# Designs tried in a protein design chat: miniprotein binders against q96jn8r1131to1294. Part 79

Target 1, 164 residues: q96jn8r1131to1294
Amino acid sequence: TLEFLENHGKNILLSNGNRTATRVASYNQGIVVINQPLVPQLLVQVRIDFLNRQWTSSLVLGVITCAPERLNFPASACALKRAAWLLRGRGVFHNGLKICEKFGPNLDTCPEGTILGLRLDSSGGLHLHVNGVDQGVAVPDVPQPCHALVDLYGQCEQVTIVNP
Key: E = the ipSAE of ESMFold2; O = the ipSAE of OpenDDE; V2 = 0.75 times the mean of E and O plus 0.25 times the DockQ between their complexes.

## First folded at step 7 (miniprotein)

Design R40
Fold by ESMFold2-Fast, scan of step 7:
Parts: structure tokens; sequence; C-alpha cells
Structure R40 (fold): chain B 164 residues (1-164), chain A 98 residues (1-98)
């Protein structure tokens, strides 16, 4: 079964059998990682449960290729300078560098109830799914093993893993 | 840029002095150092913009976020919000330059 790892950002509280992550303080320190590598065809989905409109930016999601079980997480995913491919706002980023200007919906404006998914295709392309709709390949040739990451940044204070 | 590195160094120095003042219970002095740190970061922003370097802007964003977190945890909510708002705006600037 898919769960969030016990190793997470310091402002995270896990509940619901480690399937719900809540950021209980501030706007950052909210990184969570799925407990299984993202292998081809595995669809990992999270639902946005709660948005706090005190903040402007919202969640970031993507993959990392470093081992997450003992990783000392930075305050935000954008501080990951190596081994990270991230979807933030409208952009796609590799180690802090924007590699695509406009991909999929603006993650800073997705409402509560939105279901966001990550999946690798058979050629290693990383796909974003939004409410069940495949947005296409955001990142080609992702190295393996890789791990799905969600940063409950800014507005996004709670997500829950949902099964297909 | 030597000027950019100096502004960043001064910002880090003021953050350290802020933490020391808090530990001693000198709340007014702590507030002054928070304001000075933010001012140095605003100077670093202007230098990074003039250089057109998105990586320098990202360095300022990370320190602004650290400043905002420290300010928030100690009840300086207006400074925390100001620093976070600036961080968001400067992150957009960095993206535009990529």
Amino acid sequence: as target 1 above (164 residues)
Amino acid sequence: SPEFEEAMRRAEEFIKRFEEALKEGNLDTAYKYLREALEQLKIAVEIAKELGDPELLKRVVELLRRLAELAYEDGYYEIAKEALKLAIEIEKEAQRLE
C-alpha cells in the first residue's frame, strides 16, 4: 500500500495510516515522500484537502533520485539543487533550473478537491495527471530509482493519498 | 559579485544578531536586526537583478524564506509576511530570467 514515509519535513503531521499529510505550522518545512519507488506504470495520486489563502504559492510535486529514508529535507523543495525534477506553478524545474515554461494547469490555482497524479511511462517519461486526465510528458528520461515527492508549500496545508 | 556577496554576508550577520538578541530577551534590539537583515536582502535583490542572474536571485529567495520563518516563529508577523511576499515576487523574477 502507498503511504508517506515517516521521514518528512518538520512541520508535517501524518495521519490516516500515513496516507494524509498535514502541515501544522508556517508556510514551509512540508516535504513528504511516497514510501515506494515510482516504478513504470505506478500511478501515485494525492488529493488537495485544504488550502489556506493567507499564502500565495501552493504545492509542488515531482520526483527525486536520492534515497529519501534518511534525507535531511530543506525548508522547501526549490532548495533541492541536485537529483530533483519538480512541477511548480506552471513550470517544470530540474535542480532549480526551469526546463519548461508552461506545462499543465497552474498548481498555484488548483482548488480543494483536485487530484494530482505522477506516473512514469515505459520509456521513463514523467507524466502529470490532473483529475484523472493525463497532461502528457513533463520530464523525459527520469533516472531510476526515483521517488515521488510532494511539498505542502504555502496555501496547501493538507493532502491525502487516493487510490485509482 | 563582491557587492552581492557583501550584502548576503551582512544579511546573515544581522540574522545571527537577531537570534542572539532574542536569546537575551532584547525584543526591541531583535526587531531592529530583523529590519536590517531584510534591508540587506533588498539590496542583494537589486544587485542580482542588475546582473540578470537567476541563481543569485534564488539565493536571496532562500535567505528571505529563512528570515520569514524565524520572524514568524517569534511573533514578528508583519516582517514575516513582507519577507515571504518579497520571496514570492523574486522567485517569479528568477523564472522570467530563465
Scores: ipSAE 0.000, ipTM 0.123, lowest interface PAE 16.8, mean pLDDT 86

Design R41
Fold by ESMFold2-Fast, scan of step 7:
Structure R41 (fold): chain B 164 residues (1-164), chain A 98 residues (1-98)
Amino acid sequence: as target 1 above (164 residues)
Amino acid sequence: SPEFEEAMRRAEEFIKRFEEALKEGNYETALKYLREALEQLKIAVEIAKELGDPELLKRVVELLRRLAELAYEEGFLDIAKEALKLAIEIEKEAQRLE
């Protein structure tokens, strides 16, 4: 069963059997990682539970290729170096550098109740799913093993893992 | 104080505009909003000091630390350092007033 790792950003509180992550302070320090590697055809999904309109930016979603169990997480996922591919707003980012300007919907405007998913295809392409709809390949040839990451940044203060 | 609340409101609005400008890749505009936010927080500090209210000073410290963290993450190091120094000074002032 899918759970968030006990190693997470300092502002995170896990509940609901480690399936719900809540950011309890500030706007950052909210990185969580799924407890199993993202293997081909595994669909990892999270639901946006609570948005705080005090902030303009919202959650970041993606993968890292470094081992997350004992990783010292930075304040924001966008500060990760070499090992991260991230979806933020409409952009695709590799280690802080924007590699695609327009991909999928704007993640900063997804409402509460939105279900966001990550899946690798058989060729190693990373797909974003929004409310069950495949948005296509955001990142080709993701190195393995890799791990699904959610950064509860800005507006997004709570997410819950949901199964198909 | 209406003047204090207005300064805090303006600071929060400029912080929001800073994040929005960054997402648009407009670093010149982002820097302008960071500077405006810090100026509003300096105004709030002076008002809170005149009122002698440690709770108002604590509210300014919270926003200064948030501004400093945002600025640091995005590489605006001089503003980050200035905001942190001010936060430390104002935190000491709040303790003196308790």
Scores: ipSAE 0.005, ipTM 0.188, lowest interface PAE 13.5, mean pLDDT 85

Design R42
Fold by ESMFold2-Fast, scan of step 7:
Structure R42 (fold): chain B 164 residues (1-164), chain A 83 residues (1-83)
Amino acid sequence: as target 1 above (164 residues)
Amino acid sequence: SKEEELFKRAEELAKEALELLEKGDLDKAAELYLEAAKLALEAGNPELAFEYARKAIELAKFEGDLELLKEAEELLEKIKEEL
């Protein structure tokens, strides 16, 4: 079954068999990574459980192509300089650079209960799913192996892995 | 708007922090600058947030408050991301 890796941002507490991640302090240091590579057609989904509205920005989703088990995570996912493709707000980012201005819904406004999914198609395209709806290809030709990453940033203080 | 309210609160906290600095209450000043930086960032003013965060770092280093220094440095990395 899918679980969050025990290597995570320092403000994270894992529970529910490592399927729930809670950020217990501040607004950052909340990166978690799925314990298995994101192979084509595997749909990894998380549900937003709790939003703290004192913060403006919210969670970031994406993939990294480096090995995550011993990675020293930065304070936020957007500080990853290479090997990272991230969805933040309405933008798509690679290596800290915005490569698309508008893709899918605004992640900063998704309410509690929203289910967000990541999936690679057979051509290596990274797809975002929102409440079961495929938003299309956010990033083409993602190198493999890659790993699904969630940054519990700002408003988003808790997520839980859910089955399709 | 929410952002206008956050910005006003950030400026008020920074003003109070400066007054505490003038009185020699460095620990309290550092705490207020850190809070002002957070509010300025949330208000959509990363340049102002950067200035307040630098003040908090400077004061935390001087006082040896490692916990506040760590928090302020983490915030500064977030602010740099938005610049």
Scores: ipSAE 0.000, ipTM 0.133, lowest interface PAE 15.4, mean pLDDT 84

Design R43
Fold by ESMFold2-Fast, scan of step 7:
Structure R43 (fold): chain B 164 residues (1-164), chain A 98 residues (1-98)
Amino acid sequence: as target 1 above (164 residues)
Amino acid sequence: GPEEDLRRALELMEKGRELLRQGDLDGALRAFEEAVRIAEKAGNKEYLATALFLVGQVLKEFGDLDEAREYFERAREIAEEIGDEELVKRAEELLKEL
């Protein structure tokens, strides 16, 4: 079953059988990673459970191609300068560099209850799904193995893994 | 050398803040932009993040909200990289105001 890894940002508390991640302090140190590699056709989904409008920016999600089990996570996913492809706001970022100006909905404005999904297609393209709707290829030809990452940054204080 | 350059960047940021207090937005912007240039060339991320934040503040005063957002976002990203949690919070607060 899909779960968040026990290795996570220091402000994270896992519950609900490691399927719910809550950021219990501040606005950062909220990185979580799914316990299984993102293999083609596997759809990994999280639901936004709680937003704190004290903050402006919200969650970041994407993939990393390094082994996450013992990784020393930075304060935010934005600080990952290697092996990282991230969706933040409307942008797509590779190792901290913006590679696409506008992709999908603005993640900073998704409301509570939104279900966000990541999936690799058969050609290694990374897809974002929003409430079950495929937004298209955000990143072509992602190296494998790769691992789905969610950064509970800013507004987003809780997410839960949900099944299709 | 690098030490003299960084001292110059700090002096420019102090001068720019004084110009902002006087309402000289053009002068403040020029001072902060030069501080950004010096910090970038020196590779000093602490000074770069602060100088970018200050450019954002001046642009916000000009009413150029789109450019201000870009500068605050850049400042926040670098501040996160170097662990300057106070600057991250300040940038987030100003982004909220836009």
Scores: ipSAE 0.000, ipTM 0.192, lowest interface PAE 15.7, mean pLDDT 86

Design R5
Fold by ESMFold2-Fast, scan of step 7:
Structure R5 (fold): chain B 164 residues (1-164), chain A 81 residues (1-81)
Amino acid sequence: as target 1 above (164 residues)
Amino acid sequence: SDEELIDEAKKALEAFERGDWDLLRKYIEKALEKAEELLGDEELIEEAKAALEAFERGDLDLLRKYIEKALEKAEKLLEKK
């Protein structure tokens, strides 16, 4: 059973058996991590439940290769300078450095109800899925083990884990 | 630079949290000056103006929201580099 870890950003409250994450303050401190490693062929999906248009940017998705259970999370996932591959807006980032300018849809414009998924293929390629549609390989050769991360940043105030 | 803008915005929030209104005003004015001269980013200029206006009115709740929104936008600018 997939759940968000109890270790999370300070503005997060977990509910619904740790399957729903709500950011209750500000625009940041909203990082959550899935409780199991992202193994090849496992599709981890979250649904965007609430968007607050007071803010400009929206959620960030990706993977980290460090152990998340006791990690002291920074205010924003893009501030992670080690072991992090992230999708934000239209870009792909590795340890805070933009490595691809345009991949998939703009995550800042996905509406409420959008289902976003992360999956590793058999060659270690990280895929983004949007409403069930594979967007392709965002990051090749991701080191394993790795862990799926969601940053409820900016507009995105609530997500829920959704089974395939 | 973008890094300087973020640093000034963080100092503004810290001054706000300490209740150091003189220092807060100084940082907001510096941020507005930098935004006007260097960035040409109309949204950042408007947010800085809105923050200053909220400060002048004594609307501290609204001021905090504008400062936090400015930090969000400044973080986005930093990712470009």
Scores: ipSAE 0.006, ipTM 0.272, lowest interface PAE 10.7, mean pLDDT 80

Design R6
Fold by ESMFold2-Fast, scan of step 7:
Structure R6 (fold): chain B 164 residues (1-164), chain A 81 residues (1-81)
Amino acid sequence: as target 1 above (164 residues)
Amino acid sequence: SDEELIDEAKKALEAFERGDPDLLRKYIEKALEKAEELLGDEELIEEAKAALEAFERGDLDLLRKYIEKALEKAEKLLEKK
């Protein structure tokens, strides 16, 4: 079963059998990682449960290629300078560097109830799915193994893993 | 109000972390304006000015430090009210 790892950002509280992540303070320290590698054909989905409009930016999704079980997470996923590919707003970032200006919808404006998914295709391309719709390849040739990451940043205070 | 200053400071820190320089500048300038008009706190004003100057020089390490200090002070002021 898909679950969030017990190793997570300091402001995260896991509930619902480790399938719901809530950020209980501030706007950062909200990184969570799925408990198994993102292998080709596996679709990992999370639903946005609660948005706090006090903040401007919202959640970040992506993958890391380092082992997450004992990783000391930075305050935000975008501070990961090694082995990270992230979707933030409309941008695609590799190790903190913007590699694509406009991809998919603006993640900072997705409303509560939005279901966001990550999937690797057979050639190692990372896909974003929004409410079941494949947005295309955000990152080609992701190294393996890789792990799906969600950063409950800014507005996004709660997400829940959704089964297909 | 103090709540508005805190809100602007938090937005500035968020913009800094996202690497959005236009939004960062906007919220630093708003925080400075509010600090000058609403609080009159010389130390908070100095930190807001230092943050803006570090931004203009491209000194990201100092910028982060000053934004965090300003946010911390603004939060402490709200707690006391």
Scores: ipSAE 0.007, ipTM 0.227, lowest interface PAE 13.1, mean pLDDT 80

Design R7
Fold by ESMFold2-Fast, scan of step 7:
Structure R7 (fold): chain B 164 residues (1-164), chain A 81 residues (1-81)
Amino acid sequence: as target 1 above (164 residues)
Amino acid sequence: SDEELIDEAKKALEAFERGDEDLLRKYIEKALEKAEELLGDEELIEEAKAALEAFERGDLDLLRKYIEKALEKAEKLLEKK
């Protein structure tokens, strides 16, 4: 069963058997990580439950290749300077450096109820899925093991793991 | 772009001068978000957080002071890049 790890950003509260993450303060300190490595063909999905439109940016998702169980998370995922591949807004970032200007939909505009998924293909390509639709390869050749990460940043104050 | 941080901070000051508190809060929060992502300067981030806290407490004189300090600091950091 997929769950969020007990190690998370300080503004996160886990509920629903660690399958729902809520950011209870501010706009940051909202990083959560899935409790199992993202192995090829495993589809990890989260649903956006609540957006606070007072903020302008929204959730970030991606993978990290370091062990997450004891990691001291920075205030935002974009501050990760090593071992991180992230999708934010329209961009793809590797260790804080933008490597793609426009990939998939703008994550800052996805409404409540949107289901976002991460999956590795057999060649190690990282795919984004939006409401069940594969957006293609955002990042080729992701090193393994890697772990799915969601940053409840800005507008996004709650997500829930969804199992198909 | 790094220019966006400066623009958002300037919009916060403009909203303050117009007395538009809702817009002011929005631009302060957006400037905090940009400072966190683009500059990584802890002092700038703390000044922006202090501005938001002053706003929530209704201390508008302190709010103006922190907005102005954050703008000055952001401009200095961008000059060094």
Scores: ipSAE 0.006, ipTM 0.207, lowest interface PAE 12.6, mean pLDDT 80

Design R8
Fold by ESMFold2-Fast, scan of step 7:
Structure R8 (fold): chain B 164 residues (1-164), chain A 81 residues (1-81)
Amino acid sequence: as target 1 above (164 residues)
Amino acid sequence: SDEELIDEAKKALEAFERGDLDLLYKYIEKALEKAEELLGDEELIEEAKAALEAFERGDLDLLRKYIEKALEKAEKLLEKK
């Protein structure tokens, strides 16, 4: 079964058998990582449980190719300068640089109850799924092994891992 | 939009005066997002980013200075429009 790693941003509390992550302070320091590598055909999904509308930006998700168990997480995922491919708002980012201006829906506007998924295809393409709908390839040729990352940034204060 | 930015900047200053640093950070970040999205004023945006960097370094004197400058600029922009 999939779980969030015990190594996480300092504002995170894990519950529900490490399947629910809650950001308990501020708007940042909310990075969590799935406990297993994202292998091809594995669909990792999280549900947005709670949004705090005093913030403007929201959840970021993607993959990292470094070992997460002892990683010192920065305040936000977009501050990762190496080994990171991230989806934020409508953009795709590689190591903090925007590499695609407009991909999929705007993540800053997804409501509570939205289920967001990450999956690698057989060619190493990273796919975003939104409420079960494949949005296509956001990033081609992701190096492996890689790990699914969720940043409970801004509005997004709680997510729960959901089985397909 | 301009009024919301000013309101959020004022709330940031109030949080600073109370020593509520978590709330301060929230309002600064929200004000920065609105400034980037709505005003397009590169100088104001740069000063707001400098405020966040000062906070991250623990330089509270410099943080207060940048928040006050951002608020003054936002108020002047509102008066002009």
Scores: ipSAE 0.005, ipTM 0.185, lowest interface PAE 13.8, mean pLDDT 79

Design R9
Fold by ESMFold2-Fast, scan of step 7:
Structure R9 (fold): chain B 164 residues (1-164), chain A 81 residues (1-81)
Amino acid sequence: as target 1 above (164 residues)
Amino acid sequence: SDEELIDEAKKALEAFERGDLDLLLKYIEKALEKAEELLGDEELIEEAKAALEAFERGDLDLLRKYIEKALEKAEKLLEKK
């Protein structure tokens, strides 16, 4: 069963059998990681449950290739300078460097109820799914093993892991 | 934008002067969010973080100092544009 790891950002509270993550303070310290490696064909999905419009930016998601169980998370995922491929706004980032300007929808504008998914294809390409629609390959040839990461940043204060 | 950061810093200082600590915290956190998005200015981000930490510790004199410092820096950035 998919759930969020107990090792997470300090502003996170896990509930619903570790399938719901809530950021209970501020706008950052909201990184969570899925408990199983992202293997080819596995679709990991989260639903945006609550947005707080006090903030302007929103959820970041992607993968890390380091072991997450005892990792000391930074305040935001974009501060990860090693082993990280992230989707933020419309950009794709590798270790803090923007490698694509315009991919998929703007994640800062996705409403409550949006379901965001990550999947590796058989060639190791990382795909973003939005409400069941494959947006294409955001990152080719992701090193394995890798782990799906969600950063409840800014507006996004709650997400829940959902099955298809 | 730099103008938005200045506005949030001004609102934080005004809330502090009125003793509205809940509103002060909200403006500080919003200013931190904006500062983290600002490219190439890690010093401004560190100052904003220091302000939030001072607030969390209840060190209101230090908090006011950091808010004023952030506002001054933001005004200087606007002058360069």
Scores: ipSAE 0.006, ipTM 0.286, lowest interface PAE 11.4, mean pLDDT 80

Design T1 (at its last look DockQ between E and O 0.92; V2 from the best seeds 0.00; counts 0 for: pae E 5.1 > 1.5)
Fold by ESMFold2, look of step 8:
Structure T1 (fold): chain B 164 residues (1-164), chain A 93 residues (1-93)
Amino acid sequence: as target 1 above (164 residues)
Amino acid sequence: SDAYRLFFEARRIIEEGGDPEEALKKAKEAFELFIKEGNLEFAAFTAVVIVELLKKLGKDPEEIKKWIEIAIELAEKAGNKLLVRIARKLEKE
C-alpha cells in the first residue's frame, strides 16, 4: 500500500493510514515522501484537499533519487540541493535551480480537488498528470530508484494519496 | 469530510483574528465528527486546539483540564509520537 513516509517535514500530521498529509502550522516544513519508489509505467496520484488562498505560492511536486528514510528535510523542497527534480508553479527545478521556465499548468493556481499524478515512462522520463490527463515529459531521464515528493507549501494544507 | 471543513474553518477564524467563541464551536463540532469517523490523529489535534481556545476565552479550568486529558488519551491511542509530545506540552504550560 502506498503511504507517506514517517520521515517528513516537522509541520506535517499524517492520518488516514498515512495516506493523508496535513500541514498543521506555519507555511513551510511540509515535505512528505511516498514510501515506495515510482514503478515505471504506474501512476502515483495525490489529491489537493485543502488550500489557504491567503498565500501566494502553493505545493511543490516531484521526485527525490536518494534514500528518503533518514534524510533531514529542509524547510522547503526548493532548498534540496541534491537528488531532487521538482515542479513548482510552471517551473521545473533540479537541485534548487530552475531548468525549465514553463511546463504543464501553474501548480500555484490548481484548485481544491485537483488530482496530480507522477509516472515514469520506460525511458526514465517523468510525466505529470493533471486530473488524469498526461501533461508530457517534465524531466527526460530521472535516475532510479526515485520517490515521489510533495511539499505542502504556502497555500497547500492537505493532500491525500488516491488510486488512479 | 465535514470534520476537516469545520476544523479548517475554525483554524481560519483563529488565524484571521475572528471570534474565538465561533472558532471553539466549530472545533468542538469537528472533534465530534473526527471521533465518529475514527480519525484519532485529528481528534487529538482538534482537542489541542480546543484547549488553546478555552484558555484564550478564560473558560472553566475544570473544562480545560478535561480537554487536556482527552487530547493526551487520543494521542496515545493513535500511537503518534508527535501528537503525544504536543498534547503533553499542554500539561506543562
Scores: ipSAE 0.167, ipTM 0.631, lowest interface PAE 5.1, mean pLDDT 89
Fold by OpenDDE base, look of step 8:
Structure T1 (fold): chain B 164 residues (1-164), chain A 93 residues (1-93)
Amino acid sequence: as target 1 above (164 residues)
Amino acid sequence: SDAYRLFFEARRIIEEGGDPEEALKKAKEAFELFIKEGNLEFAAFTAVVIVELLKKLGKDPEEIKKWIEIAIELAEKAGNKLLVRIARKLEKE
């Protein structure tokens, strides 16, 4: 069963069998990691449940290749300087550096109800799915094992893991 | 769910320095819905928020005590150690 790990950002409250993450304070400290590593052809999806429009930025989605249970989470995913491939806005980031300017839809403007998915293909390519539609390869070669990461940042106040 | 909406609205009112009575009303409504939904974690946390609001409003200490106990009980039932700690901290404040 896919769940968020108990090791998470300080402002996160887990519920619903650890399938729902809610940021209950401030605008940051909202990083969560899904327990099972991504394996080829496995689609992991989260739904944006609630947005706070007081902020301009929204959630960050990506993967980490370090041991998630021992990770000391920074206040935001953008502060991860190692073992991190992240999607923010329309950009793709590796260890804090933008490696792609325009990819897929703008995550900062995804409305409530949007289902975002991550999937590794057989070649190690990381795909983004939006509402079930494959947006293509965001990262061509991701080291394995890796874990899906969600940063409930800014507008994003709650997400839930959903089955494909 | 409507419970979450009410919860976030209550929190927003608090964050924006709005009417704490309105926040309290929404929080209590959210609490009831969380209970009905079997969401013990958020019921417990909402109880914590209610306690904070009651304290802010200078409400009856007995009511405050009641809600603290509710928060602790629900957190324990949910198996959420963090929430238990948070709820117990309210007793010391």
Scores: ipSAE 0.403, ipTM 0.753, lowest interface PAE 1.1, mean pLDDT 94
Fold by ESMFold2-Fast, scan of step 7:
Structure T1 (fold): chain B 164 residues (1-164), chain A 93 residues (1-93)
Amino acid sequence: as target 1 above (164 residues)
Amino acid sequence: SDAYRLFFEARRIIEEGGDPEEALKKAKEAFELFIKEGNLEFAAFTAVVIVELLKKLGKDPEEIKKWIEIAIELAEKAGNKLLVRIARKLEKE
């Protein structure tokens, strides 16, 4: 089954059979990665459980194409300058460069209880799902294998993997 | 989960420089609920937070020692190496 890897940002505490990730300190060092690659048609979903309103920015999610099991994570996912496609706010970022200004809802404003999903289509397009609704292709032709990443940044203090 | 809500409320009080007695009360309530739910990771981590609050409040050294022992035992039972290291560091402070 789907779990978060035990290699994660230093401020993360895993619980609930490694299916719940909580950032227990600060606003950063909160990167977690799913334990198996995104293969076409696999829908990986996380629910936003707790938000800290003192911070302005929130959760970042996306994919990396490097092996995550021993990766030395930076303080924030947006510091990844290689092998990373990320959704932050309304933007889509490739290796730290904004490649789309407005895609889907603003992740900085998603409330507690929101379910966010990542899925590859058969052509390698990365899709974002929000509360079960496919937002379309955020990134075309993602190299495989790739791994789903969630950065519990800023407001987002806890997420839980949920099955469809 | 009421346990997580109480945990985050205790944490916010600490971060905002509020009343540490109020934070301690909420942390202890969160701890009991984490135990009831079988959430050993957060029971252990909440016990660490309780120790830090008891030290800040200048509470009885025997109470502090008891909570350190609880934190270590729960961290070991959870099988979380990082939590065991955090809890054991409390003994050396």
Scores: ipSAE 0.544, ipTM 0.793, lowest interface PAE 1.8, mean pLDDT 90
ESMFold2 (binder alone), look of step 8: mean pLDDT 88; pTM 0.882

Design T10
Fold by ESMFold2-Fast, scan of step 7:
Structure T10 (fold): chain B 164 residues (1-164), chain A 93 residues (1-93)
Amino acid sequence: as target 1 above (164 residues)
Amino acid sequence: SDALRLFFEAQRIIEEGGDPEEALKKAKEAFELFIKEGNLEFAAFTAVVIVELLKKLGKDPEEIKKWIEIAIELAEKAGNKLLVRIARKLEKE
């Protein structure tokens, strides 16, 4: 069963059998990681449950290739210096460098109820799915093993893992 | 969820240095709704927030003690190790 790891950012409270993550303070310290590696064809999906319009930017999605169980999370996923591929706003980022200017919809404007998914294809390409619609390859040839990461940053205060 | 919106409103008041009496009223309302919903994790965490507000307001030590007991009991029932740790630290203050 897919769950969020008990190792997470300090502002996170897990509930609903570790399937719902809520950021209970501020705008940062909200990184969560899925409890099993993202293997080819596994679709990991989260639903945006609650948005706080006090903040301007919103959640970040992506993958990391380091072991997450004992990782000391930074305040924001964007501060990760190791092997991380992140989708933020309209951009795709690798270790803090923007590698694609515009990919998929703007994550800062997705409303409550949006379902966001991550999937690896058989060639190691990382796909973003939005409400069941494949947006294409955001990152080619992601090293494996890798782990799906959600950063409940800014506007996004709650997400829940949902089944395909 | 009305419980979550009230909870976040209370937290915003606290973070912005607003009126702690207003925050306490909203936190207590949120707590009752979390109990009704069976959301033990948020009920426990909201009880922790209530304790901090009661201390800030200089409320009766007996009322503070009651809410500490509530927070610990709910955190234990939720089975959330982090929440149990947070709630038990309230006893040491």
Scores: ipSAE 0.260, ipTM 0.689, lowest interface PAE 4.2, mean pLDDT 87

Design T11
Fold by ESMFold2-Fast, scan of step 7:
Order: structure tokens, then C-alpha cells, then sequence
Structure T11 (fold): chain B 164 residues (1-164), chain A 93 residues (1-93)
């Protein structure tokens, strides 16, 4: 059921039944989106499989509220101009603007094997889960429908969707 | 893991403008390991990389054609429509 969409950044190769995403070139053009809307209480999880420490920043994850099936993705998720709420490093970003300085762990330092999860609560609050631990509400009142997005940026070269 | 490491080593050589013969050697080693693992998507994509390196090195057209056919066949077996498109584009370049 849960897979990455066939529409993705140009440096992505999908494998393992579209459940593993690998960035096969450079440091960018690595955006993937989950194939089903993030509905309240659905926990979408990805595991970090491969890191390249040549780069200084790493994986970005969050949600978009526009339809992803035919989007031309920018080189990085933080360049999205509309309808995007993203976690990068320790920051929370809305349409490229930092709206929170310190939330959860530093995503640039999560090791291989880390499982990162996104979930909406019943009030539309977006939660980050790290290795099964709820970090709290990163973004209140996310508009619906919304779609979980992962940007395999910099260090993060491979992720796999994992079941709860 | 070894296959993926060899693949990334080959890509790093290509991206940094290093020795394309060294990149080709690593790509071919990665290809064999992806085949052994049954990773058809990466086997197909690595065959695409091999074709690009063979063309850059001015290798035998017969060898280039063989690797194009391998890339297409593996992409089709993997059922990956984008990968089939990428591999078939090699025939027109």
C-alpha cells in the first residue's frame, strides 16, 4: 500500500517495489512523496539506509498541500514557494521561511538506521516521530489534504518506507 | 552494501572528472553484484552508466550496443517505466 510516487526528483531511483528511494547523483534533485495522503493517525515512517558524510546537511521531511502526481519538483524542497511545511536540521520551515529555530533532534546528525515518522493528530497538528518517540507538534493546523514528502538532500542517499 | 558502495565510487569519479576507465571498472563490478543480489533496478541503471562511460571512452560500438540491450532488458524486467525510458533514450543518443 504505502509507496513512493513515480513522480519524483530526477536524481531518484526507486526500487524494492517503490518502497526504497536512492539518490544516484549529486546532492540534490532528491524529492520523493508518499503515494497516499497523510490522513489523521496514519504514521508514515522511513528508515535512513545510507549516508554520505561528504555533505554537511542531510534529509528534509514534511508535508505539501498541493497535488504531487505531476509536480515539477525544484532542486531542493526548501525552494518550494507554496503549500510546504518542512523540517530541516533543527528548524521548521513554511514555504522557505524559518518559523521555528529548534524542534526535535538535529536531522543533519541522525545516523543510518534512524526511523523518522510523520503523523497528523486529530486537530491537524503535524508530529515528528524519531525511533518510535513522538517529538510533539512541529506545525499546528496543517491544511488537508496533505502529502508526506522526503528530500534526500546532501548526506542522505537512501531511505526505505518501513511498517510500524 | 558492497554493490552500492562501488556504484557510488564510480559516480564520484564521474562527477569529479576523474579517470573514466577506473569508473568503468567499478561500475562493471557493481553491476555484477547487483545481478547477484537480484536488484534489477540498480543493475539496469548501472548498465546505463556503463553505456555513458563506454561512449565517453570511444569504445567499440558493438560493446555499447550490447550494454544498451542489457539496460533495456533489465529495466523492462524491473517494470520501471522511467528506467525503460532512460535506457531506450540511449539508442537515440
Amino acid sequence: as target 1 above (164 residues)
Amino acid sequence: SDALKLFFEARKIIEEGGDPEEALKKAKEAFELFIKEGNLEFAAFTAVVIVELLKKLGKDPEEIKKWIEIAIELAEKAGNKLLVRIARKLEKE
Scores: ipSAE 0.494, ipTM 0.808, lowest interface PAE 2.1, mean pLDDT 89

